# Ledger of designs, part 7: VHH binders against Uncharacterized protein AF_1994

Target 1, 207 residues: Uncharacterized protein AF_1994, of Archaeoglobus fulgidus (o28285)
Amino acid sequence: SVTVGHTTVYYTNVPDAKAEVLAGYLQEEFGFTSDTDILLSMSGNEYEVRIPSSYSSPSEVEESFKVYFALLASRVSEEVFFGSPVKLVLVTHQNDELFAVKNQYSFEKAGRVFVYFKGVDREQAFNLANYLESLVGENYDWDVIFEQSEGVYHVVPFVGINDASELTPEMENSYQSMATELEDVLGGDVVVHLVNFEGYEVAAFEG
Below, E stands for the ipSAE of ESMFold2; O stands for the ipSAE of ESMFold2 at other seeds; V2 stands for 0.75 times the mean of E and O plus 0.25 times the DockQ between their complexes.

## First folded at step 1 (VHH)

Design w01 (framework vhh_7w1s_2)
Fold by ESMFold2-Fast, scan of step 1:
Structure w01 (fold): chain B 207 residues (1-207), chain A 117 residues (1-117)
Amino acid sequence: as target 1 above (207 residues)
Amino acid sequence: QLQLVESGGGLVQAGGSMRLSCAASGFTFSYAMGWHRQAPGKQRELVAKISSGSTAYDDSVKGRFTISRDNTKNTVYLQMNSLKVEDTAVYYCAARYGSWKLPYDYWGQGTQVTVSS
């Protein structure tokens, strides 16, 4: 096993260096303040990472955490395992499965703005991340999905409002301006979709 | 660029009420916000959180404290009723994207609340 801070990774058939990188990565990501045991294994060509929680049943896992966990799987794949397939499993204190996800995206970042992308150029994702970071500063933690469909770029920032009734005129004007400016940044038609932390669309703005 | 500014702390007698405000500036986008507190010699603990229209409270304050948000401003409020001496602490405003269970990324400078008997 390897330990970084309060995170100990138990592993078999995985290089020591990768287990140590995972331990440090999860210690930073979750900020564990009590000793936490992570199980790392390989199933076929896929790394499985089991992360314990205080939940006792699947129904207790908040929808917002499920969304976050799915995006985390893509970051672990890229940052720890160099793009190899990854399955993240949230488990109880007794190691019973609560929720599992697999990586879906590549990613780029600027500051703490993370752009999760597929079907677009990495350079476009990098330009998007830098544009968004210029709006919020280098310390703002923001997750954004970036895809292309039928010649249109879809930019999907996650926001803290529940539904369209919480959307202020200032927010509408800001996101409409963003959609328009992003057409120059990305070089094509853009739609900005606001999604809440549960993953439901609140509003959309065309550039 | 994101700045969190707390206000509304001070001295209050046990059984009294107090309202804390936290204003976010430097950007125009919505995010999750909450209140934490730290008493002398103790660890910082979550008091209340608001995100996506949902609220959550620590059991010690449930029924006494109410968190709310002004959607025309980037401002969150903590209304504290039936205050106890044990509520004495520095109260911190925090903002984060992500899970309710993960640590906050942005912190205000803190405001002192002192409850006398």
Scores: ipSAE 0.012, ipTM 0.276, lowest interface PAE 8.9, mean pLDDT 83

Design w02 (framework vhh_7w1s_2)
Fold by ESMFold2-Fast, scan of step 1:
Structure w02 (fold): chain B 207 residues (1-207), chain A 117 residues (1-117)
Amino acid sequence: as target 1 above (207 residues)
Amino acid sequence: QLQLVESGGGLVQAGGSMRLSCAASGFTFSNYMGWHRQAPGKQRELVAKIYSGGTAYDDSVKGRFTISRDNTKNTVYLQMNSLKVEDTAVYYCATDYKGRFSPLDYWGQGTQVTVSS
C-alpha cells in the first residue's frame, strides 16, 4: 500500500507511482482528516477506484454528489491515469457498492476552471477554459461541460442557483454576454445552459 | 474577473460588536455565499452561510453572529455580537460551490478581526 496524508491506497496490478499519485490526488480533493482506505484495481485497461463513505444505502446518495462524482471520474481519468478508462465506486464502510460512474469526458483546465468536453477539439476546450478563467480569476472553482451537437456548441456551466426564480438581472446580462462572446471564441453558434448542482437546467442563453 | 472584497474588520474589545461586509462584483455571484475565517497557524473554517432557503452557522458562533444579504447591492454582511478573544482571525467571503469537496474556492483578500481582552 501507499499513504499520503490520511489517504491509503491498496492496489494490485498497478504501478506504485500511479497508486501514490492517486493517494495524493484524493487527499487533496476530499481533504480527509480521518484515515481512509481506497481500493485500486485494474482489469483490461479499466481502473476501478473504490472510495468509502458514511452512506448506508444507495437511496441516501444525493443527486448533487452523483453529479460531482461523475465529473470527478473524468478528472481522475485524465490527471491520474492519463486518459485511461476509470470507474469510480462509492462504497459503504463494509465495501458494498452505493453508486458507480465511469468517465464520460476529456478534461482541460485554466486555473481552477474545469472544462469537461466531448465531441469538440481539445484546443477549443482550452480556449473556453482560458476565456472563463479570464472572467473569474485563477482561484475560482468552476465546472463547465462543453459539447457540440447539430452544429451548435453547448456550454454548460454549473451555478449555485436552484431554479430560474433566483436569476438576477445582472446574472442574465452576464450570461447573455458570455453566449455572444463565446461565438467568436469558439467560431460557431453557442448556447450557454446554466445547470444547478443537481444537474438540472435553470436557464439557457443563445449567442 | 469575479471579485469578492471584504471590509469592516479592525480591533475591538471582548464583548463588543462589529459588522463585516463583502461586496461581490465581476461576472456573476453564487446565491450560496459564506463567511470563513482563519486564525494564525489554524485551518480555515466555515463561520456562516447564506443560501436561497436560509442561513447556517458554526456551533461556536450560533446566537452571536448573523449573516444577511442585500441583493440590490450584491453584498453579504456578517454581524458579530458578543465577540470573544477566540474570534480573532482573518475573515474571508467566499463562494461555496462544492463545499468541503473543493479545495480551491475563490477567496477575497480577507479582513482582519482582532478581539482584545
Scores: ipSAE 0.007, ipTM 0.245, lowest interface PAE 9.1, mean pLDDT 82

Design w03 (framework vhh_7w1s_2)
Fold by ESMFold2-Fast, scan of step 1:
Structure w03 (fold): chain B 207 residues (1-207), chain A 118 residues (1-118)
Amino acid sequence: as target 1 above (207 residues)
Amino acid sequence: QLQLVESGGGLVQAGGSMRLSCAASGSTFSYTMGWHRQAPGKQRELVAKITSGSTAYDDSVKGRFTISRDNTKNTVYLQMNSLKVEDTAVYYCAAHRYLSGYTKFDYWGQGTQVTVSS
């Protein structure tokens, strides 16, 4: 096993160096203040990471956590395992499965703006991350999905508003301006989709 | 990294009012913000939280405490009215991104002492 802070990784069929990087990554990501045991294994070409929780049943896992966990799987894949397939499993203290996700996206970042992308160039994702970071600064934590479908770029920032009733005219103007500016940054038609932390679309803005 | 700095707190008489402030180093718009408290020898408990304008309160403070957010100042407030001796505790400002429960907050302030005398 290997320990960083309060995070101990127990591992099978994985190099020691990878287990240590994972331990440090999860210690920073979750900020554990009590001893936490992570189970890491590899089967075929897929890494499985089992992370304990205080939940007792699958129905107790909040929708916002499921969204977060799915995005985390993509970051763990890219930042810890060099883009290798990753399955994250949320478990009870008895190691019973509550919820599992696999990485779905590649990942780029600028400051703390995290861009999860698929079907677009890595350079376009990098340009998007830098554009967004220029608006909010290096210390703003922001998760954004970036995809292309049928000649249109879809930029999907996660926002802290629950539904469309919380949109102010100032916010609408800001996101409309963003959609227009991103057409120049990305070189094509853009739609900006605001999605809440539970994964529901709140609003959309065309460039 | 998001930094949180509490201000306010101090001594107040039972039945009085006090406002706590939490200043963030950046935008809190995309965060659930909460106020926790911990009395000596007790576990830390969630007092109030605000997520995208929606608020939630512990039963012990409902109707007495109000949480609010000023997004232009990156500041979260806890207005405490009709204070009771049992409200005496260290109050902490905290933030998290995707979790809706109070069992996980990723960023914590330094804490501010509130003492309610009889």
Scores: ipSAE 0.013, ipTM 0.264, lowest interface PAE 7.8, mean pLDDT 84

Design w04 (framework vhh_7w1s_2)
Fold by ESMFold2-Fast, scan of step 1:
Structure w04 (fold): chain B 207 residues (1-207), chain A 117 residues (1-117)
Amino acid sequence: as target 1 above (207 residues)
Amino acid sequence: QLQLVESGGGLVQAGGSMRLSCAASGFTFDYAMGWHRQAPGKQRELVAKIYRGSTAYDDSVKGRFTISRDNTKNTVYLQMNSLKVEDTAVYYCAVKPYWSGHEYDYWGQGTQVTVSS
């Protein structure tokens, strides 16, 4: 096993160096203040990471945590395992499965702007991350999904409004301007979709 | 919809320690979380904040207080060491989602911390 802070990773069929990187990554990500045991294994070509929780049943896991956990799987894949397939499993203290996700996206970042992407070039994702970071600065925390479908670029920032009724005219103008400007940055038609932290779309803006 | 429940306040002697907890429901880890306090006759002020593994502290508490969280439990903690009489205040947990220059702050009910000489 390997320990970083309060995070101990027990691992089988995984290099020591990767287990150590995972331990440090999860210590920073979750900020554990009590000793926490992570189980890491490899099955076929996929890394499985089992993370304990205080939940007792699958129905207790909030939708917002499920969204977060899915995005985390993509970051763990990219930043710890160099893009290898990853399955994150949230477990009880008894190691019973509560919720599991597999990485769905590749990942790029600029400052604290995190871009989760698929079906687009990594360079386009890098350019998007840098563009967004130039608007908000290096200390602004922002998660954004970036995909292409039917010749249209879909940029999906996560926002703190719950539904369209909370959207002000100033916010509408800002995101409309963003959609228009991103057509120049990305070189094609763009739709910006605002989604709340529970994963529901609240508004969309065409460039 | 979003709820914050603080606990762990009370009476403590100067030089002592106390741990505050804030349990949150209805939001993800990607919210920034913090502790604020309001002393009698003063305005509310930021004490500490955390986003992921990154922390920031007011100069008056730096080196004495530590903010941490357990995201599998949706709980943030404030460990307060070397307490001073001037730390006496109502302490509030707050969360702030990030988007394009605006914020919605959600606040807990507050918990009283009284430091006696």
Scores: ipSAE 0.005, ipTM 0.249, lowest interface PAE 10.6, mean pLDDT 83

Design w05 (framework vhh_7w1s_2)
Fold by ESMFold2-Fast, scan of step 1:
Structure w05 (fold): chain B 207 residues (1-207), chain A 117 residues (1-117)
Amino acid sequence: as target 1 above (207 residues)
Amino acid sequence: QLQLVESGGGLVQAGGSMRLSCAASGRTFSYYMGWHRQAPGKQRELVAKISGGSTAYDDSVKGRFTISRDNTKNTVYLQMNSLKVEDTAVYYCTAEIYRSPFGYDYWGQGTQVTVSS
């Protein structure tokens, strides 16, 4: 096993160096202050990471955590395993599965703006990250999904408002302007979808 | 690793005001920044939290305390007005991955606030 801080990774059929990088990554991500045992294995070319929780049944897993966990799987894939397939499994103390996700996106960033992307090139994702960072600064934590379908770019920033009633006219005007400006940045039609931390769409703005 | 450093705290008379600051360094996915407190012989309790445009407060402090964030500095503030003796506690800055099963994942060292009658 390998330990970084309070995170100990037990692993089979995985190189020591990869287990150590994972231990450090999860210690940084979760900031564990009590000893936590992570199980890491490889089945075929897919890495499986089992992370224990205080939950005792699948019904206790909040929607916001499921959204977070799915995005985390994409970052673990890109940053720990160089884009290899990853399955994250949330487990009970008895190692029974509560919730599992596989990576869905590639990942790019600028400052603390994280862009999860699929069906677009990496340079477009980097340009999007830089544009968004220019709006919020280097110290703002922001997670954004970026996809293309049928010639339309879909930009999906996660926002801290629960529903459309919390949008101010200033915020609405700002996001509308963003959708319009992004058509120049990305070189095509853009729709900006505001999604709350539970994964529900709050509003959409066409460029 | 995300680290939280509190500043402020100290002695204040009942009815007075105090501002606590919490500077965060490091990065994590979408999270609430907040303040917890623990009075002598009591359980730790959530005082206030903030994430994006959303704030939440314990009923005992609503209308008296205000949480705010300076996103350019990654600093969270707790403005405490109309302080009461029962607000005496150690105040902890916290950061929690949004509804994580691990609870508040990052804790500061704590800062003592003492309100005298």
Scores: ipSAE 0.014, ipTM 0.288, lowest interface PAE 7.6, mean pLDDT 84

Design w06 (framework vhh_7w1s_2)
Fold by ESMFold2-Fast, scan of step 1:
Structure w06 (fold): chain B 207 residues (1-207), chain A 117 residues (1-117)
Amino acid sequence: as target 1 above (207 residues)
Amino acid sequence: QLQLVESGGGLVQAGGSMRLSCAASGFTLSYGMGWHRQAPGKQRELVAKITSGYTAYDDSVKGRFTISRDNTKNTVYLQMNSLKVEDTAVYYCARGLDTWYSSKDYWGQGTQVTVSS
């Protein structure tokens, strides 16, 4: 096993160095203040990471945590395992499965702006991350999904409103301006989709 | 939907310690979280803030208060040490992007902390 802070990783069929990187990564990500045991294994070409929680049953896991956990799987794949397939499993203290996700996206960042992308060039994702970081500064956490389909770029920032009724005129004007500016940054048609922390779309803006 | 529920407040004597908890439901803790306080007859002020890998504190509490989070429990903590009478306030947890284009912050209901001399 390997320990960083309060995070101890127990591992099978995985190099020591990767287990150590995972331990540090999860200690920083979750900020554990009590001793926490992480189980890491590899079957075929997929890494499985089992993370304990205080939940007792699948029905207790909030939708917002499921969204977060799915995005985390893509970051762990990219930042810890160099793009290898990853399955994250949320477990009880008895190691019973509560919720599991697999990575779906590649990942790029600027400051604390995290861009999860698929079907676009990494350089485009990096340019998007830098543009967004220029709006919010280096100290703001922001998750954004970035995809392309049928010649249109879809930029999906996660936002702190629950539904369209909470949109202010300032927010509408700002995101409309963002959609227009991003057409220049990305070099094509852009739609910005605002998604709440439960994963539901609340508004869309065309450039 | 999105809710923040504070707990752990109460009465404590000056020089004592107290830990506040903020349970979050219907949203993720991967984004920034903070603790604010409001004393009687005064405006609400930011006390401590945590984002991924970083913390920030008001000068009045630096070295005495520690903010931490546990994303698997959907909980943010404020550990308060060496409490002073002037720390008496209602403490609120909040979630927001702290950006110029967002006017929406999520606030809890508050928990009272009273520090007696």
Scores: ipSAE 0.013, ipTM 0.355, lowest interface PAE 7.7, mean pLDDT 82

Design w07 (framework vhh_7w1s_2)
Fold by ESMFold2-Fast, scan of step 1:
Structure w07 (fold): chain B 207 residues (1-207), chain A 120 residues (1-120)
Amino acid sequence: as target 1 above (207 residues)
Amino acid sequence: QLQLVESGGGLVQAGGSMRLSCAASGFIFSHAMGWHRQAPGKQRELVAKISRGDTAYDDSVKGRFTISRDNTKNTVYLQMNSLKVEDTAVYYCAAYKFTPSGYLRGYDYWGQGTQVTVSS
């Protein structure tokens, strides 16, 4: 096993160095102040990371946490395992499965703007991250999904409103402007989709 | 680095209302936001939290306090109604990441606190 702070990783079929990097990454991500045991294994080309929780049943896991956990899987894949497939499993204190996700995206960032991307170039994702950071500054924590489908770029920022009734004119004007500007940045047609923290679309803006 | 600044505290009579504000230096929606309080001689405890639209409250304040977020101002509010003498405490704003270990065990950012005194 390997311990960093309060995070101890128990591992099978994984190099010591990768277990140590994971221990440090999760200690920093979650900031555990109580001893926490992480189980790490590899089967084929997929890493499985089992993370304990205080939940007792699947129904207790908030939808917003499931969204966060899915995005975390993509960051763990990129930042700990160099893009290798990763499955994150949320477990009870008895190691019973509550919720599991696999990484779906590659990851790039600028400041605290985190871009989760698929089907686009890494350079385009980096350019998107830098553009968004230029709007909000280096201390703005923002999660954004970036994909391409049928010649259209889909930029999907997570926002703190639950539904379209909470859209302000200022938000509408800002995101419409963003969609238009991003067509120049990305070099194609752009749609900006605002999603709430539960992953539901609340509005869309075409460039 | 994220900074949190609280405001709105002061003296109020039992049965009264008060609204606390917490302004963040940047939007923090990978982080959950909460209000904690610490009464003299007691440990700091979570009063209310808001995380990606979900809200939770300590049983002692449920039905009396409401936590909300202003999406345009990066500000979290705590509306306190039907105040009791036992609500007297320093109130702290905190931003913390979601954690599967339960409660507040992720990274947290704390404000300096604002005093709320409820007189009988």
Scores: ipSAE 0.013, ipTM 0.287, lowest interface PAE 8.3, mean pLDDT 83

Design w08 (framework vhh_7w1s_2)
Fold by ESMFold2-Fast, scan of step 1:
Structure w08 (fold): chain B 207 residues (1-207), chain A 118 residues (1-118)
Amino acid sequence: as target 1 above (207 residues)
Amino acid sequence: QLQLVESGGGLVQAGGSMRLSCAASGFTFSTYMGWHRQAPGKQRELVAKIGSGSTAYDDSVKGRFTISRDNTKNTVYLQMNSLKVEDTAVYYCAKSHYPLWGTEYDVWGQGTQVTVSS
């Protein structure tokens, strides 16, 4: 096993160096203040990471956590395992499965703006991340999904409002301007979709 | 980096009310926000937490304290009613993406002093 801070990774069929990087990554990501045991294994080309929780049943896992966990799988894949397939499994303290996700996206960042992308090239994702970081600064946390479908770029920023009733005219104007400006940045038609932390769309803006 | 800034502390008489505010930068999956406090000579303790649609309180403050969130401002509030001398402490706002054991937090504010006089 390897330990970083309060995170101990127990591993099979994985190099020691990868287990140590994972331990440090999860210690920083979750900020564990109590000793936490992570199980890491590899089967074929897929890494499985089992992360314990105080949840006791699948029904207790909030929708926002499921969304977060799916995005985390993409970051772990890129930042710990060099883009290798990753399955994250949330488990009880007895190692019973509560929720599992596989990485779905590649990942780029600028400052604290995280762009999860699929079906577009990395340079486009990099340009998007830098554009968004230029609007909010290097210290602003922001998660954004970026995809292309049928010749249209879909940019999906996660926002703190629950539904369309919380949109102000100022917010509507800002995101409409963003959709228009992104058509120049990305070189095509753009739709910006505002989604809440539960993954529900609250508004959409066409450039 | 993400920053938490507390405000609203001060001196209040027993039986009075006070509201603390905690402002966070950015739109994030930091769905778990907590208010902790540390009284003189005691360890820091969690008094209230808020997640996606759920709240939880320490038994010592249940029915007196209310935690709430304004998502449009990325701000979390702690409304403290029926204050007791025993509530005197430095109050800290803390954030985690998800505290898996219910007590882990990865970003902490600077703290704000609350003093309750008899």
Scores: ipSAE 0.041, ipTM 0.430, lowest interface PAE 5.8, mean pLDDT 85

## First folded at step 2 (VHH)

Design n08a (from n08 with Y33S; framework vhh_h_nbbcii10_fgla; at its last look DockQ between E and O 0.23; V2 from the best seeds 0.00; counts 0 for: pae O 15.0 > 2, unsure alone 63.2 < 65)
Fold by ESMFold2, look of step 2:
Structure n08a (fold): chain B 207 residues (1-207), chain A 124 residues (1-124)
Amino acid sequence: as target 1 above (207 residues)
Amino acid sequence: QVQLVESGGGLVQPGGSLRLSCAASGFTFSRTSDYALGWFRQAPGQGLEAVAAITWSGGSTYYADSVKGRFTISRDNSKNTLYLQMNSLRAEDTAVYYCAVKLGYSYTHPFDYWGQGTLVTVSS
């Protein structure tokens, strides 16, 4: 096993160095202040990471945490395992499964703008990340999904409003302008989809 | 530059309540993996004690055994503020209370930034 701070990773069929990177990554991500045991294994080409929690049942897990956990799987895949398939499993202290996700996206960032992408190349994802960072600067954390479907780029920023009734004319103008500008940045048709932290779409803007 | 400023401390009688606030500047609380949020306290002549912590998503919490059921940690992204609701206060809760944020990736420390502290005094 390997320990970083309060995070101990028990592993099989994984190099010591990768287990140590995972331990450090999860220690920083969750900030564990009590000793926490992570199980890491590999079967075929898929890594499985089992992360304990105090939840007793799947229904206790908040929707916003499920969205976060799904995005985390993509970050772990890219930053710890070089893009390899990853399954994250949220478990009880008795190692009973509560919720599981697999990485669905590649991951790129500029400053504190995080872009989770599929169906586009990494240079486009990096161009998107840089554009968004130029708008918000170094002090703004932003999670954004970026994918292409049927010739259209879909840019999906997570936003701090819960439904369409909270949308102001100022926000509408800003995101409409963004959608239009992104067509030049990405070189094609763009739709910007605003999504709340529970994963529900609030509004959409065509470029 | 990241700054954390606590407020809401003061003198209170046993059994009373206080609400501590921690206003952050130089960053915005948001949905990111880089933020762990916590309250710590230090009584005179004692080491630092972790009181409560919350994940950046707001879904998981930690409480010291001595405060479970009496204290509630929360955060409000839109106000860039961390809170600690303190109920049923006891003399042993007397301490300077600090808020802390883990900002960025650090392998050497659980929390990177600390406030200046706010004094809570619980006396008969």
Scores: ipSAE 0.000, ipTM 0.188, lowest interface PAE 12.1, mean pLDDT 82
Fold by ESMFold2 at other seeds, look of step 2:
Structure n08a (fold): chain B 207 residues (1-207), chain A 124 residues (1-124)
Amino acid sequence: as target 1 above (207 residues)
Amino acid sequence: QVQLVESGGGLVQPGGSLRLSCAASGFTFSRTSDYALGWFRQAPGQGLEAVAAITWSGGSTYYADSVKGRFTISRDNSKNTLYLQMNSLRAEDTAVYYCAVKLGYSYTHPFDYWGQGTLVTVSS
C-alpha cells in the first residue's frame, strides 16, 4: 500500500508509481482529514478505483455528486493514468457499491476553468478554456463540457441556477454573446447549453 | 458578501435529538471545487473542538470520537446548506456550534468563513 497524507491506496496489478500518484491526487481532491482507504486494481486495461463514503444507500447519493463523480473519472483518467480507461466506484465504509462511473472525456484547463472534451481537438479545448478564463478570471471554478456532433460544437457550462426562470436579461445577453463569439474562437457552429449542477439543461443559446 | 447562518439550536433533554442547519449566502458552491464544510463547537470556558466535517466533492467525513455513531453531517448543495443531525444527545454536547466553510487552498487559514454560532443546551 502507499500513503499520502490521510489517503492510503491498496493496489493490485498496478505499478507502485501510479498508486502513489493516485494517492496524492485523491488526497488533494477530497482533502481527507481522516484516514481513508482507497482500493485500486486493474483488469484488462481498465483501472478501478473504489472510494469510500458516508452514504449508506444508492438513493442517498445526490445527482450533483453523481455529475461531479463522473467528471472526476475523466480527470483521474487523464491526470493519473494518462488517458487510460478508469472506473470510479463510490462505496460504503463496508466496501458495498453505491454508484459507479467510467471516464467519458479528455480534460484541459486554464486557471480554475476545467474543460471536459470529446470529439474535438485538444488545441480547441485549450482555446475554449483560455477564452472562458478571460471572461471570469483565474480564481473562478467552472466546469464546462465541450463536444462536437454532426458538425456543431456543443459547449456546456455548469451554472448556478436551477431552471430558466432564474435567468436574468444580463445572463441571457452574456451567454448569447458568448455563443456568438465562440463561433469565431472554435471556427464553426456553436450551441451553448447551460446546465444546472444536477446536469439538467436550463437554457440554450445558438451562436 | 459571504455569510453563514446557523440555526436549529435550543434546549433539549438528554437522549433527545436536534438538527442544526447552516445556510450559506453570497457565494455558490461549485460541484468540482475544493470545498470543505465543517461543524465546530465551544463549550463554556473550553477551547474550540472540531465536531464533524465533510468535503463538498466527496463522500469523506470526519467525526470527533465523542460524537461518532450519534451525529451525522450532510449537505444539500441545491439549497446551499450544511446539516448536522445530532441524536442521543448528552450533557457533554452542550456548546455553541459553529459552521465553517473552506474555499480553495489556503495554508494560512484552514477555514475561510465562519458562522456566528447556535447554542445547544442538553439538560434535564
Scores: ipSAE 0.000, ipTM 0.168, lowest interface PAE 15.0, mean pLDDT 82
ESMFold2 (binder alone), look of step 2: mean pLDDT 78; pTM 0.796

